# VHH binders against BTB/POZ domain-containing protein 2 (btb2): the designs that were tried, part 10

Target 1, 284 residues: BTB/POZ domain-containing protein 2 (btb2), of Schizosaccharomyces pombe (o74778)
Amino acid sequence: MSMNSSTEISQEPSIMKPVSSISSFVFNAGFLQGTFSDTTLIIKGETYHLHALFLGRSPVLLQKLIENNPKGDVHYTIEVETEDPYVTKESCLFVLSTLYCDSPRIPAEVNVCSVLAVSDLLGLDTLAFEASSLIEKSIRPETMESVIRFLDPNFEGLERLKMGMYPRFTSGLFNKAIQVMYNTLVSNWNTEYARLLCNLPFEVIKDLLESDKLTVGASSMARYKLANEIVKMRASFRKQNHIEGKGDESVVLAFDEGSRGIQLVHIAPGAESRRKIWKATSVR

## First folded at step 20 (VHH; from j3 with S30R)

Design aa4
Fold by ESMFold2 at other seeds, look of step 22:
Structure aa4 (fold): chain B 284 residues (1-284), chain A 122 residues (1-122)
Amino acid sequence: as target 1 above (284 residues)
Amino acid sequence: DVQLVESGGGLVQAGGSLRLSCAASGFTFRDYGMYWGRQAPGKGREWVSGITYSGTNIAYASSVKGRFTISRDNAKNTLYLQMNNLKPEDTALYYCARDQGDIKESKAYDYWGQGTQVTVSS
């Protein structure tokens, strides 16, 4: 055995030193250029030339790859059908590109709501969670109407608002939106929130304006005046847009009932119930 | 700079329970959503559960919903995962991760802890 400096040098011939940039080649040659693509993927009439190995990272696409080619042919053709308006070409391109990356980040250029929709469609739970977390953090007066529309695009009402269209990832967003509104309503009710407040279900408006979490000036009269202005705005909106069958709304003072000095009242179609209630209380 | 340290793993019988903890440092914990992932031997990483920065939105993988509960304590900069009714299929290295944060932040690599081993025997 001889002395040598093997502690500082290799005892084997040098080999090429690895670099960390192979991911750039995979993304550019594979995703962007479609080099050696083996799969034709169709989503809402748009065609993508991609690679089954990477697409298989989506459990939804993996299932379709397995079902579409039981004979083991070299080329796959698979289709994902959806009528979801939030599934767009731009969001599909972004989400599919994440299958070719180790650590994807959602950039400001993409619509995060659409990223959530596509990631939910493709079973990409990490990305869907990331998108929902970004949506939650983005809730402000300027974005509130857009977020509420995303939760209930078809105006189904409170139960849809509470869950959203992708319940595993959106069910907490409405509660967060309401928390933000408690701190921003007074400054924004006739501007950023005007159309939103006109379209929200009465139950939401009532709970919002009656809540002790909402602070309106130093006087109970300030809350009463604000509530009346909002009720008037909603009534004008219904008349301007020819919305019928929603009944009437009003605000009354209610100091003895444990409310914050007001109560919002809605009389559904069937004004007879209102008259019966008044006659019973007025008798004694 | 960012550090995530998991603890609480171990060997348990099927049907048993474990509580995992993730101690976070090097960033403002209350500003970030957090999630748990796991990696079974010879398999890829699987997302398990996430909780947003405010705690108002919580999500679970279908395979663990009803059995696992995620929570966070912003005063202690700690993320938790209560795992009940454990199955052999839950055997994996469990790690916590930080989400992207704000969309305006610079892109960064994933921040994963080293993980804590959970082994569920029949």
Scores: ipSAE 0.685, ipTM 0.895, lowest interface PAE 1.6, mean pLDDT 85
Fold by ESMFold2 at other seeds, look of step 21:
Structure aa4 (fold): chain B 284 residues (1-284), chain A 122 residues (1-122)
Amino acid sequence: as target 1 above (284 residues)
Amino acid sequence: DVQLVESGGGLVQAGGSLRLSCAASGFTFRDYGMYWGRQAPGKGREWVSGITYSGTNIAYASSVKGRFTISRDNAKNTLYLQMNNLKPEDTALYYCARDQGDIKESKAYDYWGQGTQVTVSS
């Protein structure tokens, strides 16, 4: 390969220095008022009257502008379709407004999970990362259920939970949530975590309760009691909500040398029936 | 004052590697997520990779995934970017940035470093 350097003489026109209020004009007249809008943007049935120049800061919207307006001389109409329940009008308004700002801040009044969803939809990686970082920092007992539900809103199972619905930005959140639970489970299992623990996959419950990272009282009996209470709570939840075909769960106390733990056992529907028959035949 | 100082840039042949560093001061480094961005000549700013305050959540732009690795050392208040299999398209001014950190905090001030130039020859 080779580089060919060239020197050319050019005469650039004189350009005024930016007016200090230009950013205020852009946001207020442009975004808020729609002055001189050239684009009709449709997201999930909602219509926004905006400006292609600013929308082009989104790689996703830029591609749609190019695809729908190859000449670039007409009013633009572009659509982004999604069934994602986290994509809401309020979150779309906020995220779209960031395209008209230099240094956006995610305020406490918006749903950060929805900001992540919209920013991921629009390819706004900085904002999506900011949202994911805020979600991670906010993980605590009172927010845990909403974070876990955000990762797996349709109860698809462990694989979805580990990745989340936006894997590039959410794949680490489940691990962080579990780390927080190790330090907060004992004080919250029957209150803030009650519904959450009923909905988590068995394997997650098993790993959580068997882990030496979880501290429960002074003996294996304290951990055994807690695990049984959680298993009972999960079984009651399944019965109350008419959830069938999941088999049973039980807890076995491990008494081997150096053991600090218990073992949670999942009994498949057929396996439990076989077990009951076995016990019945031991009658004298 | 928040200060971010990037280093480790330079001229490298396509297919080569570089490691960037970002020395942070003026804030509690371990309380903030950090990210790398880049700006190619005549183009806008592009997010490259981010790592949350705890290090448990890491993200990459699709254009660099599998080639770049972000990491942090909270004891040294330093953010890193290992760049492998570099392409001419990676030529840019690379800068590090601090995230918002707290839902109640503002980013009204510029939290970006001055950057370090990476130039990848064909």
Scores: ipSAE 0.703, ipTM 0.895, lowest interface PAE 1.5, mean pLDDT 84
Fold by ESMFold2, look of step 21:
Structure aa4 (fold): chain B 284 residues (1-284), chain A 122 residues (1-122)
Amino acid sequence: as target 1 above (284 residues)
Amino acid sequence: DVQLVESGGGLVQAGGSLRLSCAASGFTFRDYGMYWGRQAPGKGREWVSGITYSGTNIAYASSVKGRFTISRDNAKNTLYLQMNNLKPEDTALYYCARDQGDIKESKAYDYWGQGTQVTVSS
């Protein structure tokens, strides 16, 4: 048989048709078993025995490989430092495994928020975007508290909520969450949203309840009653959890203010304000 | 059948602008996030920018942030990339892609367009 022919192989070759056996070997022998591993990767105290060739698909890990072994194909030891609680062993295993696969999928059994965290840490922008897109699509009453907590895990406040912890991929999630709350608040304020509403910054509660995008019953009295119940719930929460120094919150009727018939008021500690505010003049 | 067709590429002087379009068909466009990638000669694929199904969450690669703007028109099933202040480093084949959609779906995000060439001269 002669191999000197320049004849191009057609779409219907007379030889063995390729299957994904190479990818199967790479994943099973390489990732799962660590066969011929050349790299010890340390993330948050956990070690992974992996391969520089595949790790180099992460720009973050590639840079560390270059910095630590500029002169050859030798054993690498690299570390990625983080205190991020969303970076878990399980999420690291999943995200690292995607470096050994073509076109990975994020399956339902992994924590998508943790996948986003690890993807961002490792500079895997496609996977981070995929994770953020899945998080956004998952926003609904039963997931809302988890999403808001993911955006602001340390309760830092509105500016953190607007950006999230991974701003390139999370900065739009809060806006989407608010849009969902406009349509779901009335049915969920004392159930799925109860703890969430107690922990949200006052400014968020104020903007939410005063917004024309929120529909509450047929009258301004329905909105006033709902806002008062939420303010009372927040006050009870602060008392039960010994949260001091936050001042008081109240709801007033505000027909002259251009608001949706109410205004939420925050009274700073030590201010010379009544706990309850009423208009002195009734409309005629 | 998912189809993604890019257009709007061309030759542009450094500092110039281009607007890329991606016409989508074969799926419910409004239900999926979309993104742009690029591939320069001899380089691997680089993710450029993504926009979620609702349009409320937008992300950019650090190399293009502030210069590129992604957008979508769900009524026209079209994804856009406005590229301003173009640099020679932006020279690449630009392609659009669909994300995986819902976490319950079995389909992968391996649907790519053929791409449109962008060349930025100095």
Scores: ipSAE 0.692, ipTM 0.896, lowest interface PAE 1.5, mean pLDDT 85
Fold by ESMFold2, look of step 22:
Structure aa4 (fold): chain B 284 residues (1-284), chain A 122 residues (1-122)
Amino acid sequence: as target 1 above (284 residues)
Amino acid sequence: DVQLVESGGGLVQAGGSLRLSCAASGFTFRDYGMYWGRQAPGKGREWVSGITYSGTNIAYASSVKGRFTISRDNAKNTLYLQMNNLKPEDTALYYCARDQGDIKESKAYDYWGQGTQVTVSS
């Protein structure tokens, strides 16, 4: 590599190296004030007056700038269309501002889930990973429903939950959420987790309640009673909200090592009978 | 005093493998997500792969998925990148970086190491 340095013979005039103060000028004059803006960017009907040079740091926006090759016009107009409800004006403003900064940080005031959505939309992989990492650190009973809803906003089920809506960055979040629930379910099932548990797929409820990672009281009867309460809560929720065609759920006593003394059973839609037969020395 | 030191780079023929290491010090390693980036000659920095603090969420750039494996050893404060089936396009300076940490932190610097050169010949 050829270098113009103090130890090498220069064959052309030296050029100044960038100094730290240019980043402040770029952000304040460029992003905040729009000085010399050359691009009208439209996202979900919102308009932003920005600079192609900095927007080009987004691979997605760069491609749109290239496609719009201005001919005799000194102004770019580009549009990014999306129906993603997590793409909001506030999060777009924040994410676009990061194109004018080195090493931006995600502040507490922004919706990190929306930052991830916009970052993924604009192909900003570092920022999307940073957002995903922050979401993971924020998983607790008070935030759990919001995180799960973010992963599966349309209640599509387990496969969507495992991937999330932005699979490159959200595929591990569900597993982390489940790990947190193992430690927090017993004290939160009828409070912070009540609505969440009603909306989770049966397979997730079954795996949670049957897992040896979940400790419920001193006996399998404590686990049975908790599982029954949750199943009853889910059934009441379906009735209250007129959700039909999901069949019935029940809890059966079982003594398999992996089930911790219970088994959750789902009776498929259209099947009207279920039978629990419990005997002191045998199970079916 | 955060310090990240990469090693394991070198010259390798296409189709070969390398294992990069990143030794971390000056912070509580297990509390932070970590990632690898690279910078090819004449190109900007490219994010390559990240692993969250707990290790439960791992992500890869599309260009390396299936060929590279990120991992961490919290007991040794070390981040790894196993690179298999290397291609000439993978030639770059590889560096590790720490994520911003907890959103509640009032002081966090974006840190990256000096990097280790990986050169893949045809």
Scores: ipSAE 0.642, ipTM 0.880, lowest interface PAE 1.8, mean pLDDT 84

## First folded at step 21 (VHH)

Design bb1 (from aa4 with S62D)
Fold by ESMFold2 at other seeds, fold request of step 23:
Structure bb1 (fold): chain B 284 residues (1-284), chain A 122 residues (1-122)
Amino acid sequence: as target 1 above (284 residues)
Amino acid sequence: DVQLVESGGGLVQAGGSLRLSCAASGFTFRDYGMYWGRQAPGKGREWVSGITYSGTNIAYADSVKGRFTISRDNAKNTLYLQMNNLKPEDTALYYCARDQGDIKESKAYDYWGQGTQVTVSS
C-alpha cells in the first residue's frame, strides 16, 4: 500500500497527508505555470524558474541551495555545470518536472539516455535506475549501435564500454549487449551491425568470434568464413576512411580448438616496413 | 492483482547481517526490474539497490556498495537483499518496488510493499 493512498491515515504529527487533487494543482500551477517561483536554476546555459522546496528533493540541488544562499535569502540562484552532450533542455525539463510529481514514469517521447544522464547529474537514483533498465530492455540489432555509442562516445575502448559513462547505472549494459549479439550476429553482421563491427575494438571482435557461445553453422569453416568477411569489412572501412596506424588483422584456422575452430590475429603497426605489407601480415 | 510482500527484517547488532525477501505476485516477475528502497525516521525515501529484469545490470547506492547484495529468483518470483556489516545508519523501513517495465506501459503502478523494519543497535 502506497503512503499516497487516500483512505487510511497513519499516526503522524497533525500535518495532513498529501491529497491527489493538491498534487495536480501544484504541478500545473507550480511547475507548468511557474507561479511563485523562488529559484533561478541554470543548467548548461538554460534557465529554469522553479521552487526551492521541490528542487530540494534532488540531493545535488539541495546542497547548492544551502551553499549558495547561506543567509536564507528570499530568492535563490544556483548553477549546475556540465559538458555532457546528453544533458539537453528537453531532458532537463522532463527530469525537473518529476520533482513536482509522485511516481513519475518515463514516456516514449523523451530520450531515455538523456534522462539517465540528467538523473545521474542531479543524484536522482531511482529515475536513473529506471532509465538504465529501459535502455537495457531496448537492446536489439536496430538499437545496438546507439547503445554502444552511448556507453563509449569517445571510442576509448573496452574498459570504457564495460563501465559506460555513468558507471553506477551502466556497468552491466555492455555485457547484455554482447549476450544479444551472440544470438543476433549471424543474421545482422552485414546489415544492422555492419558499421558497429567496423568501429568495435579488435579484442571485442576477437572474443565475440572465438567464443563458443556464438553458433555459426555446423562447422569451423562457417565460422572461418564469417570471421574473414568481418575482418575484410573492417579493413575496407579503414582504407575508405584513411585510418592508418592500426596494423592488420587476419583469421587462421585453429584445428586444436573445440567449437571455436578459428583464431583472429592482429599485427601491430611498425612491426616491419609498410612497403613490405606481405611480411607484416604474419600471424601471431 | 499486483502484490509485493517484504520479510526478513528485525533487530540486529552493528556488524551483523540480515537477508530481506520480497515475494511478488500478480504480474510477470521476470519482465520487470526490481529495486529496494528505505526510509529512515524523519527522512525521505532513499533508493538502495536495483537489479534489471535480466539480472545483468545491478546498481547500488554508494552508502551500501560492498556491504549489500541484491539478487532475484525468477522461478520463485522473489527479490532478495543480503545486508552485511550493518551500521546504525542502516536503520530504516525497507521496501521493494518494481520498475516501469516497458516504455509502452500506460499505467504508473506505484506499488511498494508495506515494508519490513530493520533496526541496527549498538
Scores: ipSAE 0.646, ipTM 0.885, lowest interface PAE 1.7, mean pLDDT 84
Fold by ESMFold2, fold request of step 23:
Structure bb1 (fold): chain B 284 residues (1-284), chain A 122 residues (1-122)
Amino acid sequence: as target 1 above (284 residues)
Amino acid sequence: DVQLVESGGGLVQAGGSLRLSCAASGFTFRDYGMYWGRQAPGKGREWVSGITYSGTNIAYADSVKGRFTISRDNAKNTLYLQMNNLKPEDTALYYCARDQGDIKESKAYDYWGQGTQVTVSS
């Protein structure tokens, strides 16, 4: 009955020569048109009508399909719960579409940070790594603030910055951002970086300005002046935006190795001032 | 053209170590992220570890974290995978791959090598 051979590698099959790839049919008829969809997938209240066979390429979705196998019908209903603001309808559509593709490319039209978020949610490690690699390549003065906010969207501080929100794929991005800042701070501190520098944790500002990897002119006085300008900018920002309870910051000269001749000092809220006063009558 | 050539595979006892190399040519190696994948007999491909173009951001699959170390030498255009405390389930064809590059690149093709066999006996 069959005219096909299991030894196809030695002979070209006589059954058909494809005019177009099966992958093109799968994407257009399957993903785009939803032909023969068998699964209702719900992510953050959005509904997608898709195919269990292709969704199974996601380890996370496969597990849910196995656990929610229909009892007496042929339709799957599965849900992925998340409150992640980077998980959006647009990014979900893109990432889900990659399950219908052989060699997906992350295009310029999508938010790469959101692609990372969805790919991490769905256990798509290759796509998540590709997204993280693209984010790293995008780090420059005009993108720096958005990258830093992606790493620490809730302003948790240095430890969150070092890991990011998806630690398997974001744990090195902050270090790269700092490396870029060493080479771009002097020319951008009051322009592209102004708002960012005002919002960074003090610990980060201190480490950045005290580092021997940052060069500011030929002397410790040039670095001292720049550090004072940044500290003043941060103080003005807190005043303009009614940010209270953060204490004060100052810059002093320092002489130990690795500080480049300055030290940034933070005075915690409510701490006593060390500024001394004197009485005029004691002089007279 | 882009070429990726893996080496360093072989037979090793459980608990042993191997160091894989991936020699890259035909592109500016330092501009691309690189990753290792593996394919065990009768199983699909599994992503193992990736390292971004700068080397600053490194990621591992949970199954290998703490045992494997990815690294790159941009002067030698070479990607490495140091594999310690090897287990029989690490038996697979290991291949290296290049990431998609710049977001503006128009090429849609994956670039990966033919692979090097790692076999871990009990």
Scores: ipSAE 0.566, ipTM 0.861, lowest interface PAE 2.3, mean pLDDT 84
Fold by ESMFold2 at other seeds, fold request of step 23:
Structure bb1 (fold): chain B 284 residues (1-284), chain A 122 residues (1-122)
Amino acid sequence: as target 1 above (284 residues)
Amino acid sequence: DVQLVESGGGLVQAGGSLRLSCAASGFTFRDYGMYWGRQAPGKGREWVSGITYSGTNIAYADSVKGRFTISRDNAKNTLYLQMNNLKPEDTALYYCARDQGDIKESKAYDYWGQGTQVTVSS
């Protein structure tokens, strides 16, 4: 079959390029258009028309497909229930779309914390690890408050902070955040960290300010002054926001190993309660 | 070019131990998170364990937690997987990969090595 040289050049389609023919069709016709969808997936009241073959790449969705497979009907209806506020329509769309891709990447435009939440919900360990790794790399003064809130959105305290809400992937993030704070606290305590420091549990503040890893000036007096400023800022925050029943905090000079010359002390709410009762009997 | 060379696989009896190594080159190793995956015959790929660039965040699949330990040596550009109490179901081709690294990076989930075979006899 002899052809003109120009017709041979024009007949490049005789050998199909493997990437553009199948991958593009699968994503566009399958995910975007829902062509030949066989599954109705419901997450937090949102409905998705998708394909069991691709959804089966999620071990969580696969199990639900197996459990909810009525004989004689090839259409699946499955639901994933969650109250997690980080599971959003936008994050679900992104994560579900990765099931239709060979090597997805997390773009800058998506909320990485929400990607981690949905990935964990759907058992997508590679994507969840990738999201947690990106969150860790993002930890800096400007992002610190949002990262800490993501770890402990309900203000449960130190034990939640240490694990985060997705312990398999978030258990190391708090330690990294603290490491970053050791190097950035002095320059940011009354600016980027102000609200964060007011909302952190006392035991976190105490461990942070007493730590050998924190350097404040050349002497214990510099550290003492900074710790007092932070304690005063926390007290002012509680007063301005009418937060009661948390007791008082103070800083004393100490000369023992591991305290770097200071000790933060918390005065239990019982002492504060007796003081408030006394005030209630006065001309308030 | 990114190159990942796995080693340390072999045949071991159930209950035994192996240590896998992944020698990395062609990129700045300390700037990337790393992970191990495996593929058993007749099964899809399974993520096994990951360690972030700083080493502060380590994650394991439930199937290996408590038995496997991931670690990294940034001075030697090497990722390790210590596998203890091995079971027949751990039989697979084990491969290492680097993570996305940077939100702007276009190459995510790279698998550059051939993998190393681990076979666990009953």
Scores: ipSAE 0.647, ipTM 0.881, lowest interface PAE 1.8, mean pLDDT 84
Fold by ESMFold2 at other seeds, fold request of step 23:
Formats: C-alpha cells, structure tokens, sequence
Structure bb1 (fold): chain B 284 residues (1-284), chain A 122 residues (1-122)
C-alpha cells in the first residue's frame, strides 16, 4: 500500500482525536449497566457491581482491593462496613458514580450531608471538602437545625458539636453556625430556632446569650427579657416531653460584668440548690 | 477566564520549609472555598488541604496535619500553603483549586492551576 495517501491516517496532525463519547460510554455502560464488572462491592448491605480500575481511585477501596486479592483473582469481592445513618444507598450511588467521572459536581438533588459521610468513608477527600464547603455555605435560619443535628445526631453535647461526626471536614461548621446565630437569633428565636434552642446543650445557650457578639436592643433589660423567654421556652419543652433530671435554668443580672448584665445559671437537681439559685433571680 | 497560578516551589532539604502561593483571577475569590492538591510521580492526585470561603472551616490530609498551614488573603486574591518539616514523600507537583461554588450552579468545572514543583531531597 502507499504511505500517507489521502485515504490513510497520518501519525501526526491527521490522527483522530478522542471525543466525549468515550466518557459517555464509560459512565453509561460501565457504571450504570455494570458491563464487564469485575468487582462486587458491599456497603451497608447493598451490593454494587463495579470495576476495580475505577474503584481504585478511592484510597480506601484500593486498599481493600489489594488486601482481598493479593494473588490477582479474576473477580474481587470487597466490603465496607458502617453503621452511619447518613450513609444511604442514594448517597453511595452518587459518590461511587463520581469515580467514573472527570469533574463531578454535587447537585442540589442529593443530600450533601450524606455525600460528605460517604466521601469521608471512602477517603475521597476532595469530594468531602466540596460537601463540607457547600454545607457551610447553606447555614442559615431555615437550615440551622438540620446542620446542628448533622454535627451531633446523638445529642452527645458541646464537644461533639465542635467536631461533628467527620472531624477532618466538619470541625469548623459549629463555629460558623454560631456566627450566623449571633446575627439571626433575635429575629428567629421563637420561629425558625424555637425547636433548636430547646434541644441545644445549656452551655451553648449560656455562651450564646452571654456573648458580647450578640446584640439585643439598646439595654441589658432587652437581653434579660430575651434570655428569660428562651429559658421559659426550654422549660416548657421539657415539661411537654416529660424530660426529667435536667434541673432548672434561670437568668440573673450579673453586676460583675456591668455592660452586658446577665448570667444564665443551671440549677442543679435538688431542693437546696434550686432554692439558692431561685432567690438570686428574684430581683428586678 | 478563571486563572489560578501557583508559585513558591523549588528544591529543599528534608526538614526545610517552603511557602506556596496561588494567585487567583477571573472570579470573586472571597465567595469560594479553595484547596491544595499534589501529584507525585506515577501517583494519582492527592488532596492536601482546604479552606472554606469564610476561612472558618479548615481541613488537612492526615499526612500533612501539624506540618502544613493553609491560609487565604481575600484582599490579595491569594491562597497560601506554608509547608514545614518537609519530607522526601512530600515531593510532588502542587496545585491549587477552587471549589464548585453554589450548590445550584450547573456545568461548573474543576478549576486548577498548572502547579509548582516541590522537590525534597534527603
């Protein structure tokens, strides 16, 4: 045959370039249909028929592939165990699909908190950071309760809130949430924040209401009144839900500080402790 | 449009320090989270550290925690990575990247720079 004729491809500029159809084939035939799958992946009782080549982009799954097939078997079987309620089939499907994509995006249709959970589980740090950044940007009165619950789903308290359940990526979210609350508490305490404020640890409520970063009206009386309303709301919540053994809460004027003027106190369980605190709150 | 330009790489002895910079343009820098990644020869990309748009949430890969410090200067549209106690395993091409932005934003692509080489000799 003749070399480099008009009917032959050249090895330089005339060679056909790859097109996006390869990306579509990989995603549709590979991920969606499981064509030529070589791996059975089990996460939280759900099975996925996928490809070791793509799963290896997860450092967690890569290690499991190496550990569970040191002799190079034809088919891999690997399992990732978790009891995390944020790890769902829906979120696993999305996160696993990103292993078959060049530049995945987290769409509004998926639960971003669950994406963070699965991304952290699979060691996909870029995607986990993307999810945490989106969660942070979403913090506002309407989302505050769900974000706080995500940080502390088991009501463990302040130390869990500070770290969240995925400390590498969530340890700054509580601080951001509190910053937002300083600017939104007064307008939302009895509406969007009502249930949230009833469920927050006392120490968080105390720090929030005593902070000079919170502005409440022009005088210490406005802050005192707001704090009493919130304490009353919390007490009503405990009564309505038959929550016992938590003691009582009260608000006192705090003359030692002068300019901010209040202190929230927790009245320990026991008649003598309650009486002492109660007497201190009876002035003004 | 979106441009990210890394600088500050070079050759350094083990135990040494380097400070990387990432100059950003073509977008409103203060509205986006930023992160550093690296790619060692023959390896895939490894996420190193990220800082959210507000600076309130900072994360590090376990391999660099305690040694590297990420920061941002919104007035200069610049992201930084201070790298201390460098090890030969830190040898890589270091690049900065922008996060995806708003959750409803569609067709946004990963934006990263060309990178700056860091080589740590023993």
Amino acid sequence: as target 1 above (284 residues)
Amino acid sequence: DVQLVESGGGLVQAGGSLRLSCAASGFTFRDYGMYWGRQAPGKGREWVSGITYSGTNIAYADSVKGRFTISRDNAKNTLYLQMNNLKPEDTALYYCARDQGDIKESKAYDYWGQGTQVTVSS
Scores: ipSAE 0.651, ipTM 0.881, lowest interface PAE 1.8, mean pLDDT 85

